VH-VL binders against Probable pyridoxal 5'-phosphate synthase subunit pdx2 (pdx2). Designs and how they scored, part 25

Target 1, 248 residues: Probable pyridoxal 5'-phosphate synthase subunit pdx2 (pdx2), of Dictyostelium discoideum (Social amoeba) (q54j48)
Amino acid sequence: MEELIEENNIKIGVLALQGGFKEHVEMVKSIKHCFSECENKYKYSIIVQEVKSVSDIKKLNPHGIILPGGESTSMAIIASSNNDGENIFTFLKEYIKQGNFIWGTCAGSIMLSNNVDGQKVGGQSLIGGLDVLISRNYFGRQIDSFETKINLNLKFSKNNNNSILLENFEAIFIRAPAILDVIDKENVEIIGEYIVTKKDGTKEKVITAVKQNNIIASVFHPELTNDNRFHQYFVQLVLNNHLIKIKI
Key: E = the ipSAE of ESMFold2; O = the ipSAE of OpenDDE; V2 = 0.75 times the mean of E and O plus 0.25 times the DockQ between their complexes.

## First folded at step 13 (VH-VL; framework fv_refanezumab)

Design g5 (at its last look DockQ between E and O 0.01; V2 from the best seeds 0.00; counts 0 for: pae O 10.0 > 2, placed apart)
Fold by ESMFold2, look of step 13:
Structure g5 (fold): chain C 248 residues (1-248), chain A 121 residues (1-121), chain B 112 residues (1-112)
Amino acid sequence: as target 1 above (248 residues)
Amino acid sequence: QVQLVQSGSELKKPGASVKVSCKASGYTFTSYAMNWVRQAPGQGLEWMGWIRTYTGNPTYADDFTGRFVFSLDTSVSTAYLQISSLKAEDTAVYYCARVDRWDYSGYLDYWGQGTLVTVSS
Amino acid sequence: DIVMTQSPDSLAVSLGERATINCKSSQSVLYSSNNKNYLAWYQQKPGQPPKLLIYWASTRESGVPDRFSGSGSGTDFTLTISSLQAEDVAVYYCQQYYSFYTFGQGTKLEIK
């Protein structure tokens, strides 16, 4: 059979319930070149839209969804009150199980985490799927807000050990959560770390970004910077997944 | 000067309860999780679980989910192990041990002196 | 659960000689994301609580003499005492902290 060379439309949904969804949309639109061409030979275009309901998501039929930060309790109330058809978080649980890509930032990372420090066992389930322990108010109790440059070890596939070191990435932390531990070390890969020097001079390592197969989580706000390289990374993951599905 | 000072030995009858204390000093109590480790006479070390001191959320090893309860009093930097419905098999030294905070799942850098609990008729 | 198996159960070593204690895990405790082995060694002298010796498989805790060293990776680890001293009479335990905690059964070290 002849090799098909075609333009691929990559569709990204940005959940627009609360928080920085417009900034995420603009960052995705600003992507002019893919981060890496290492496993793809095809041209593609990016379609990005805000999505506010299950109906919006189904109409777009996105290959990947970004969950912006916001107040997680408020977002849970908004998602559950839209029940004339289907709860959006319940839909996203199935969306993830189907192998579609999702990236949560800040509060979005909390919603994806299976274990939230201080959460009662059997408490309110938001989305889940990511097997880490996250502390929703870690930096607020130790360090208020700050900006710094960090290194990110970008991972593309568990079965493809191709990693790219992204140096000097501007990371903005605004009363951010922190990933305290990885529960399933076999399936969760660490993308970013940070060593916190607390007010009393003691040090503590926290995780700032992880990948578990099709689930990406970051605690910083890349959408508030001029550096779209983490958005490029997410789009590249979505593209790679789409190309695999089409080719096989 | 990290110190973990445990309560004194206990002599109990089967069916009774005991509460072992572990008082921490020389560091910020709520910044480090507390572990409980059991050592039966002449036996090795057995991890019972930990409690996150900031939140008070315990995690128990499978064998310790029933009669064993971890708790805290952060106002006096103290962790507690309560054992109910004591059995002869509960006779052991019980240690508290602090986990290094570099990683949530870490090694036990400081230990209490141990509390002997003896359960006999 | 990750099972930690030590060998031998006991050994006697002459003063000034080398002692070697082995620890084997039922699965790898090497985390590929940070390339760290989640393995620690503890010393328990008679009548005392355990004391941390080695973490990350090979890093000595502060105040631990240079004669103690740890090595190995993945599933196979060793604790070596290069020149045994009388004060080293103890039971030694390995411990994984990769997935919750599991201790080895212990190795009793004595002077011949």
Scores: ipSAE 0.378, ipTM 0.735, lowest interface PAE 3.1, mean pLDDT 85
Fold by OpenDDE, look of step 13:
Structure g5 (fold): chain C 248 residues (1-248), chain A 121 residues (1-121), chain B 112 residues (1-112)
Amino acid sequence: as target 1 above (248 residues)
Amino acid sequence: QVQLVQSGSELKKPGASVKVSCKASGYTFTSYAMNWVRQAPGQGLEWMGWIRTYTGNPTYADDFTGRFVFSLDTSVSTAYLQISSLKAEDTAVYYCARVDRWDYSGYLDYWGQGTLVTVSS
Amino acid sequence: DIVMTQSPDSLAVSLGERATINCKSSQSVLYSSNNKNYLAWYQQKPGQPPKLLIYWASTRESGVPDRFSGSGSGTDFTLTISSLQAEDVAVYYCQQYYSFYTFGQGTKLEIK
């Protein structure tokens, strides 16, 4: 078995301040090199590590970063930013601009959103970059936590020629936010939607996951399931991007 | 009715291994994480860790790493605690207790009846 | 690690009288985001597993008699039995679940 050249390794960082970061790490470790069909002839290894600071991120130099959810996660990040010489939010903004991939779950999705419901339009986001309108704790207003089945259209390219439809994906929502609207309809791709039945019997459609270039957001917690396909999706995106960069 | 039923008392020699079971019924097993708590004779309660029943991922307290292993058989709604290389100091009653999996760490609302593990030469 | 300290270690109270058990945490177990105290009280009778009495510092578990009440916030908490009954003889534990789990050392309650 040919030793994998370090250059061919995919490195994933999981921000490990609070929340289900361990579950994300385990999910990434559990995945195969390819989501379904490998388009490349090269075998890649996946390295996943917890990162707690800008220094950790720089040391790992990951191709992708996962931002875990949890209400306390945002606070932890803020606290960390105050203690470190470098602001992690500023770093992540630049990280995204450099074309590296980032995936936010639940609270992570809020941090990546340019617009948060109840705030001033165009207000300052923690990280930003995602042109959506997201509502904090949308489901928490009616239901604390729940599980349901959703459909996910995993898009690997803008041309819909390379997509995988996951039907009846088990999704866990924990006082979850909801994406209410896509602002940039040209560049933001909807991955998943869900019809919420309110207590009064009315129905409302919400967006559960989106992709905008190298930014992915989901309001549910795939890390808490036994289904690693969304993690596979993220890693595959990172891999594809890496292959393009190295011209392999 | 929610029930956690644990396996019977165990008598072991030092260096041996023991596996305690906790069978859950009356609720959705995977909706609650399972905790393990140790109580030495005449002593207080000590949290050992928990296992996520949905994912099978265990978390161990600092004092319970290495010789202690949490596992599951979800097909029979059962959690297991395995202790290897048993020591006399491992003599205790071991409890399983559930917690809502949504909150990560919450109050323990239902407990097993406990399993006495005695380690003696 | 958050350390939980109960007082007293043992208590003897006459039937029908008030019993008070205190619990102190080494750091606050009040979560600012939801304004909840991550504190529970358990009752353990001889030969039995612990039983949940109070959670969120002051909420009674279903089936728990009204004579049991929890109070306090931050670092100082109290379990009160307004009128001690014979069946209340037990060891009582406070527990924080703010950061993993830690228990107080327990308070043995007996009839005077």
Scores: ipSAE 0.006, ipTM 0.516, lowest interface PAE 10.0, mean pLDDT 86
ESMFold2 (binder alone), look of step 13: mean pLDDT 93; pTM 0.949

Design g6 (from f3 with heavy chain T101H L108F; at its last look DockQ between E and O 0.01; V2 from the best seeds 0.00; counts 0 for: pae O 8.9 > 2, placed apart)
Fold by ESMFold2, look of step 13:
Structure g6 (fold): chain C 248 residues (1-248), chain A 121 residues (1-121), chain B 112 residues (1-112)
Amino acid sequence: as target 1 above (248 residues)
Amino acid sequence: QVQLVQSGSELKKPGASVKVSCKASGYTFTSYAMNWVRQAPGQGLEWMGWIRTYTGNPTYADDFTGRFVFSLDTSVSTAYLQISSLKAEDTAVYYCARVDHWDYSGYFDYWGQGTLVTVSS
Amino acid sequence: DIVMTQSPDSLAVSLGERATINCKSSQSVLYSSNNKNYLAWYQQKPGQPPKLLIYWASTRESGVPDRFSGSGSGTDFTLTISSLQAEDVAVYYCQQYYSWPTFGQGTKLEIK
């Protein structure tokens, strides 16, 4: 075992229940380089695959999973109806607990949140784990969709305070939620924010992307742009975690 | 331009109930949570909780999880505080206050004038 | 809950002199992700609701005179009135909003 390439296959699952899963797959496939010095020291390959069931996830055994945007009610129903003994959301709770990486976009970010504003008690099932308050209807009652440029402060580790600033990143919001508050400020890091100008001229800051350890959430759709740097970020986090594990 | 106008003072007997109103104007009511703060005579400020005006979901501080109920009428941009089974120690000025952040907890940039509720001995 | 403790409980200061009010929290109210201190100061005159003076520990609210300033970080905060005026007689409160809001017990400021 003389080559590092054979030891560093990175497997990414994209949950393909509904929504923009194909766009996520294509974005991951477009990644040619990582953010860190991986080329000569730690050669890697990226394997990305749609997953539709617990059986698919177990077969792939991914190091990270992407939860695409879509209609969250439909996704919750599908997740609970086609499981031969285990709900996909229940499986994903354990997947997260084991330290595997997960990234939810738009509806996926709602599913990962512990607290959802605008949801009835006893409503649709959620995966949970992300200690924020999210509003599923924040933008949708005013404006169905919009595009804007935002800055993203990409965070790689909590205690090293290393970050990369992405300026003027194109953010596409489609009936998007907004993160209203961070509940556990000790463990949740803010990656992106946006200032909304209300009808009365007042300004309000909302959070558009966060990281809590192995959980990443964004309310915008990077998969619908020509810029794969957020997908690179997620893959880099997955790679970093994998490299730590194989040294032990 | 932002204004919070509360209902007038109330004199009540122990065991009665009271409903304090807080009418908002000059901003989009459903975009900001409404908070309630109590101040007993000669005492400091005590946060009672908040209500999300978009959903009507209330949150109560630990000491206020029983006899205190927050509610809304969004058609008239009004929040309500109802206190049941009034006790002498409920005698206080009750304030409504607005938070400009989307935090479930924040600082209060606008306050109502206060409503004195007196519970006779 | 985060306990807010102010000192002193009361203070008498001559007109034109500096007044200093301290506030200590039982745990840090600095959020490392945005480097903001979740701390506000209020002024309450007799018979009136509280009025916001300072938020984010050091940012003055619009319309607040520049003689009011806030400082400090983490657990220790200070409200300073650089040249006391007669209209500054009030009770002053600190408040954290890092979590569920809690207020200090208040500091009564009087003219000496």
Scores: ipSAE 0.078, ipTM 0.650, lowest interface PAE 6.4, mean pLDDT 85
Fold by OpenDDE, look of step 13:
Structure g6 (fold): chain C 248 residues (1-248), chain A 121 residues (1-121), chain B 112 residues (1-112)
Amino acid sequence: as target 1 above (248 residues)
Amino acid sequence: QVQLVQSGSELKKPGASVKVSCKASGYTFTSYAMNWVRQAPGQGLEWMGWIRTYTGNPTYADDFTGRFVFSLDTSVSTAYLQISSLKAEDTAVYYCARVDHWDYSGYFDYWGQGTLVTVSS
Amino acid sequence: DIVMTQSPDSLAVSLGERATINCKSSQSVLYSSNNKNYLAWYQQKPGQPPKLLIYWASTRESGVPDRFSGSGSGTDFTLTISSLQAEDVAVYYCQQYYSWPTFGQGTKLEIK
């Protein structure tokens, strides 16, 4: 049995200013093995920590960061940025550009989106990088919070040869946003879709999760379920990227 | 009309446990998060945490981890606060209060009448 | 956590006179995206739970008398009772919900 080496340790930061950050941490901790067959023969470990500031992120130097949901989270980030010498949004923008992975849930997905419905096209995003159009509190406009089963096509590469289809994945929507459209259809991969039945009986398809390179977004809250497969997906993406970088 | 009705006063010895209930009526129980607020005698209000009523997931304030447990029975629109290993300093009135789900912290538009928990040897 | 500080701790006002309670937050509770102040005021009478008076710093809750008003923005807020009534004797709390909720220490309002 090969011993774990530091290079094989995957570090995940969970932004813990507000919201369901504890749930995300617990979900990541619950991961016991690779979600799919690991392409490498090396064992790895997962280190997950809460991060509350740019300083925390730098100290951890994570390979991936999770942005939890909730508008209050966004507010907390803004507040933190005003108090710190270094702007966390600017830092995260650079973090993404460096090729590190980021996953936004609910409000986190909004922060990562380049276009928010109701705002000026091309307007300034908090973090940005994701070429989609997202609507704030989309489901709240139609129905209250709900739980449903959705299908997710987890793609580990742009090539469809390395994907896993999850059927009937439990998804919790808390007056959630919705991705209305993909702007860059070439580079944005749709992971999940859902057909919403509106109060008037009409149906509308919305996108529930996407991946664009090292940016992942989901409008539902997998951290609030007992199903850690989406977290496994994220960690495996981070792992795969890390292994490539270190030429293992 | 919206109502939050809590269980009656409790007298407990140190080390014992207590479970306070908060029954909601007059609105959709799962549309609002339930919060717990503590008020020691003659003191101010202290937020303890909240529980998402739709998912049953609790969040605890830093000072209320370990001995405090939030739970639900959605079938009867009731939230519960359980305190274990009671201490004298736990003597207080405990309130349940609802807030909007989306704004985690929110403002509290409706409150229970409060439950006095007295811990005395 | 955002610390809320009220002033004064206690106040005695004559019937019919104006009562003013101040609340300061350790950081701004104004959200630039929606230009709303995440600040609420509560009234608590003896033996009763708190009652919501004001939210969004200046919006009066339904059923609250017009003599109650909230003002302020950012870090400084004020609750005003234009004409004190006997039934207004209570402890008043400010509360921010910009982050995890925190309350002021309370202001006891009495009749002079």
Scores: ipSAE 0.013, ipTM 0.525, lowest interface PAE 8.9, mean pLDDT 86
ESMFold2 (binder alone), look of step 13: mean pLDDT 92; pTM 0.944

## First folded at step 15 (VH-VL; framework fv_refanezumab)

Design k1 (from g3 with heavy chain V99R, light chain R60L; at its last look DockQ between E and O 0.02; V2 from the best seeds 0.00; counts 0 for: pae O 11.1 > 2, placed apart)
Fold by ESMFold2, look of step 15:
Formats: structure tokens, C-alpha cells, sequence
Structure k1 (fold): chain C 248 residues (1-248), chain A 121 residues (1-121), chain B 112 residues (1-112)
């Protein structure tokens, strides 16, 4: 149709304070097509860029931001020491409230969470907005790295029956947190789960990925795999949101 | 054989403090969060909050921030509730209860026998 | 915060008859992600702690007699005792665990 010749530029910022930001950039660059009905219906391009300051974010004006993992205390210090006159996390809080998409991985998921098991005092977390209970040191306050296969039920809108099941997705966990509970079950959808064997041999099911409207969180590192489908998912969500806004 | 055994009843004057213990047996203490529930005489159940026994960090329901402190001694598989600056309205039975952890469950599968704390002048 | 309201506050039922206790939540406790109702029922006999009867609205806890059943979904839930026994005299509480925890005010069940 006539609208298929319009080019839609999807701008993705990757917060480059610490952690796997380069790997995230490469994963986004590797995306050849998106998942669902936008393929061949709309012509689009993906622009991905590292952002290190509020100034960088404003200059790019991204439709979505990826918040990589790292050491969350160090990232908060770097965000606060920014010399462009604005705290990055304060800016991101407003960015989220404006309906822009954000995806936090590992430590990024912790920074987005409203309830952090183990140090929550005096109100909101560093950025906040995601109403889950997350544990920084889920794997016993010890450093664990492991890889395993998980199932991901990718959901594209609230109460949407058009989910996509990714079976046996390779998930890499590096000192990973775990989502222990969803506080706002009305607005938070579970995308991924993992069964851990506790010390007494019994099993516990934890949440590894969620979506709350424009906030995506995953505790594993898809950027360290050869499978870009979670990055495709995020970009698809950003594209869908962009298309809704321009159709109004 | 899961058991939660609480310390005995307490009679206190206003302004005093009390520390209720809850000793767990028959399971791995650090694998299950411990909840505290209050029941005033003739009244219903009121969730006070919980402590994740693996991390030692508490969460307090809104009405229980301040004078109520949850703590642990994992070496003896025991959870504690300390109430400071006791008021007559703190007169209640205090229960510890184990949270089931499978599938994000929040129901309380095992309960202690309760500890009556009476505050009167 | 989710408010749990039970009805009636008390009831008397003849031995061997059906007892029905209702619980209404101020918002749905059905989680669309797993299609489960985050609701439990507890029995508290005089001088005893509460005892778990039912979880996920309708799943009977091990060791609970099969005359107990739970039903309902979303905001409206029912605990049914199909044939009341003398040992069933207690206060019954519903509890949501959908968003933190809240208990209903309790329903006192007596022999008529």
C-alpha cells in the first residue's frame, strides 16, 4: 500500500556507563527484520547509539533505551557525577513516565525495580517504575555464572493473545538477580521463568523477564549469545509504540 | 515435621519492649521467608510483613514501620520480632508463619502456635 | 491495597448441612500471566493458630477433608463445607496474595 514506502527510523540508545553496552549495540545492529506484522508492511531502519549522559540522550532523542548490566552502585555514582547539569537516572525516570520504552538487563533490571530485597529504605529505587520484588543477590550472595535453556513467552501488549513462544532460549546468568514476585499483577506480564534447585534439594520457580507497559526487564544477558530474538522483541515493541503515536 | 515453636506469653507495661522468638525445625530455615501476623483479642488477622531468611532483609507493611523490628539468628534457625515502646494497642497474639516459595506463592503453609503479648498498666 | 470482604460475619449451620462462606476482593486477584487466582482460605479453631485449607482458590491442602472446597474467580470466591461436622466450628479467613497480603475480616461458623 502507499504507506509502505514511508521510512520509519527507530532510534535505540544503549546506556554506556558500565557493563555490556557494546554487546547490546552489536546485537541491535544485527537485526535484519522484526517479528510480527510490521515485516514487509512498513519500511524501517534501526539507529543504535551509545549514550553516556543526558546530553547524549537528548541529542539522539531515542524511542527506546537499553540499560545494560553492571555494578549498580557504580552506575548510580557515574550517573550522579554527570557534568552536563542533570542526573541521568532522574532524567530516565521522566523518560519512562512520558511513555518511552526502556529495557533493563541484569543490574539494569534492579535499577528499574520498585522493590529491592535487601536494601530498600525510604521510598523508590534508583530509577524505579517496575512494580516487582527483585533480589540483588538471589544466588546466595555468591558470584554465580551459568548458562541454561529457558522458555520465553514474548508478549506485545497487555491482554494480547498474539504472544510468541521462544523455546530453549540460551540464557546466560552472571551474578544475576531474580524477580521473586510481581507486585502489580494487573500491569506486569511474565515473559520468562527459571526453576532453581535450593540447598535442601527442593525447587523454586523465579521470574527471569517481565514487561510492564513500556518497561522491559530481564535478569539474563541475551547480548552475550548468538540469538538476537530478545533484541528483536524490544525493537518490535519500540516500533509498535512509534507507529501508534504517528497514526494519531 | 515442619514446626515453628514460639516463645511464651509476655506481660508488659506501656513503654517497655518485648522480643518474640520463632524457632523453626524440619526444613532448611534459609529457604523460606518468615512472616509475622498480628491478631488482636477477638479480632482478625493482620499481616505485619516478612523477612527473607536467606538475605536477612525485612519488609514491613505500612502500619508496622517504626517500632517493629524483624531479625534472625540463622545459627539456631530462629526468627525474632521485637516491639519497642509498647502501647496498650499492641496487646495481641503474634504469629510467625512460613511463606511457601513455589510459583510466587504468598500463602502461609505453616504457623507457629502464637505468642500472646499483653500490655497493661 | 486490596480489601478482602467476607460474608456473612457469622453463620450457624446444622450438623450435616452445607455451609457457604463468601469472600469478595476489591479488585481481581486472577493473574492473566498464569491464569491463577491468588486466594487462600484458612481455618482457625479456638485457641489455635490458623491452618491452611485451600490455595489458588480451589486447590485443597494435603490432609484437609474433601468436604471442604473452594470456588470462584476474579473478585468473588466461595468456601463450601458440604456436610458440616462438629470439628468444623472455627473462624474462616480468606487471604489474597496477589499484591502483598491482606486477610478478610473472618467468618465465624457455628453449629445451629
Amino acid sequence: as target 1 above (248 residues)
Amino acid sequence: QVQLVQSGSELKKPGASVKVSCKASGYTFTSYAMNWVRQAPGQGLEWMGWIRTYTGNPYYADDFTGRFVFSLDTSVSTAYLQISSLKAEDTAVYYCARRDTWDYSGYLDYWGQGTLVTVSS
Amino acid sequence: DIVMTQSPDSLAVSLGERATINCKSSQSVLYSSNNKNYLAWYQQKPGQPPKLLIYWASTLESGVPDRFSGSGSGTDFTLTISSLQAEDVAVYYCQQYYSWYTFGQGTKLEIK
Scores: ipSAE 0.513, ipTM 0.782, lowest interface PAE 2.2, mean pLDDT 86
Fold by OpenDDE, look of step 15:
Structure k1 (fold): chain C 248 residues (1-248), chain A 121 residues (1-121), chain B 112 residues (1-112)
Amino acid sequence: as target 1 above (248 residues)
Amino acid sequence: QVQLVQSGSELKKPGASVKVSCKASGYTFTSYAMNWVRQAPGQGLEWMGWIRTYTGNPYYADDFTGRFVFSLDTSVSTAYLQISSLKAEDTAVYYCARRDTWDYSGYLDYWGQGTLVTVSS
Amino acid sequence: DIVMTQSPDSLAVSLGERATINCKSSQSVLYSSNNKNYLAWYQQKPGQPPKLLIYWASTLESGVPDRFSGSGSGTDFTLTISSLQAEDVAVYYCQQYYSWYTFGQGTKLEIK
């Protein structure tokens, strides 16, 4: 007996003010399957669009939003917030509170972090939501871009019953921040870590990606690779959440 | 008023250790990284590295690895520089200087008065 | 590492005259994302710690007299004192904070 597969549409917005937003869009478009496809009883389609304003986001009404990286991105977002009638940061804060998914890459991850190294304790984040400590200038002010292989533990539930370990995932770091610590160790899931070898030969572990409920952050740029598995991860989380919301 | 007050001058023998303190006041200590800068007599400024006051994570410049240790006591808003196995060439004035850890402000805006460390047999 | 080179090593200028100190970086310290030059100037008087004069290549630190100014972009920078005062006798350092921290070798400014 072929089980009836319900068709669902997942809408993803990519904030397209600055940075690698095009690459993110392309990565999402390239998704052809899910990690848990064998367990999926539903067929879904992905709609991905660039959004440049609160108005755009409202029109799209996405289930998830990607915040691209780059310092220019941060600046562009700030500038946009000052020029637009509605503050995008305020909107995104509410968007997150509503349980919608958001994924910040690089500069996006900084914006989502509650604690930024160099800021006053309890200082106001641009968006916030992630109970982590992130450093904007981990390797001085401007670190060289580099590529490396990292491991990523992708969890689709709070328990480890549905997780996938991606080994040797190609990760591109561009003047990357670093998540230094998790403040809420109970609720923040560490997706990836990387051991940095400093110039003096000492090693320091940094966190490369985290998830807290509907908020995901990565300090590397998966959109600049040919590996869309992290995007798949994000989309699948969005899908899972959507299915719950529609009581399926 | 922002102030960085360093410990007094030190006279040490070769092979000994010294620990210089830098007490901060007038601002949130953990919001600024503390840098250390060395200046040999009659010479220029040499950046030694910094310590992140929030995490306690240090970074050492290439020439200042091994014998140099940055540490903190956040309870008293104090940064420390320890130099082990002192050499004559370590004779210098050592400065602490703060910087904002936000990547939009990396300059050193406040400095300690300096601590002279003299290494002599 | 970015190397900072100042010129001249020493300079004697008459009171009231303009003093000019140059600083060159081995690579650009201009960040394209914010279009800022990660370059600072410090003044160090004898027996005193360095004092921040200028940051972002051209922004005057609070409390610094307006006779001081910074200019330049990329790899070439200049500190200018429009009218030298007796109290300006010091060693001046440029510093990049683009990639780690490096100082110029310093320029000793004296009264002629």
Scores: ipSAE 0.000, ipTM 0.508, lowest interface PAE 11.1, mean pLDDT 87
ESMFold2 (binder alone), look of step 15: mean pLDDT 93; pTM 0.944

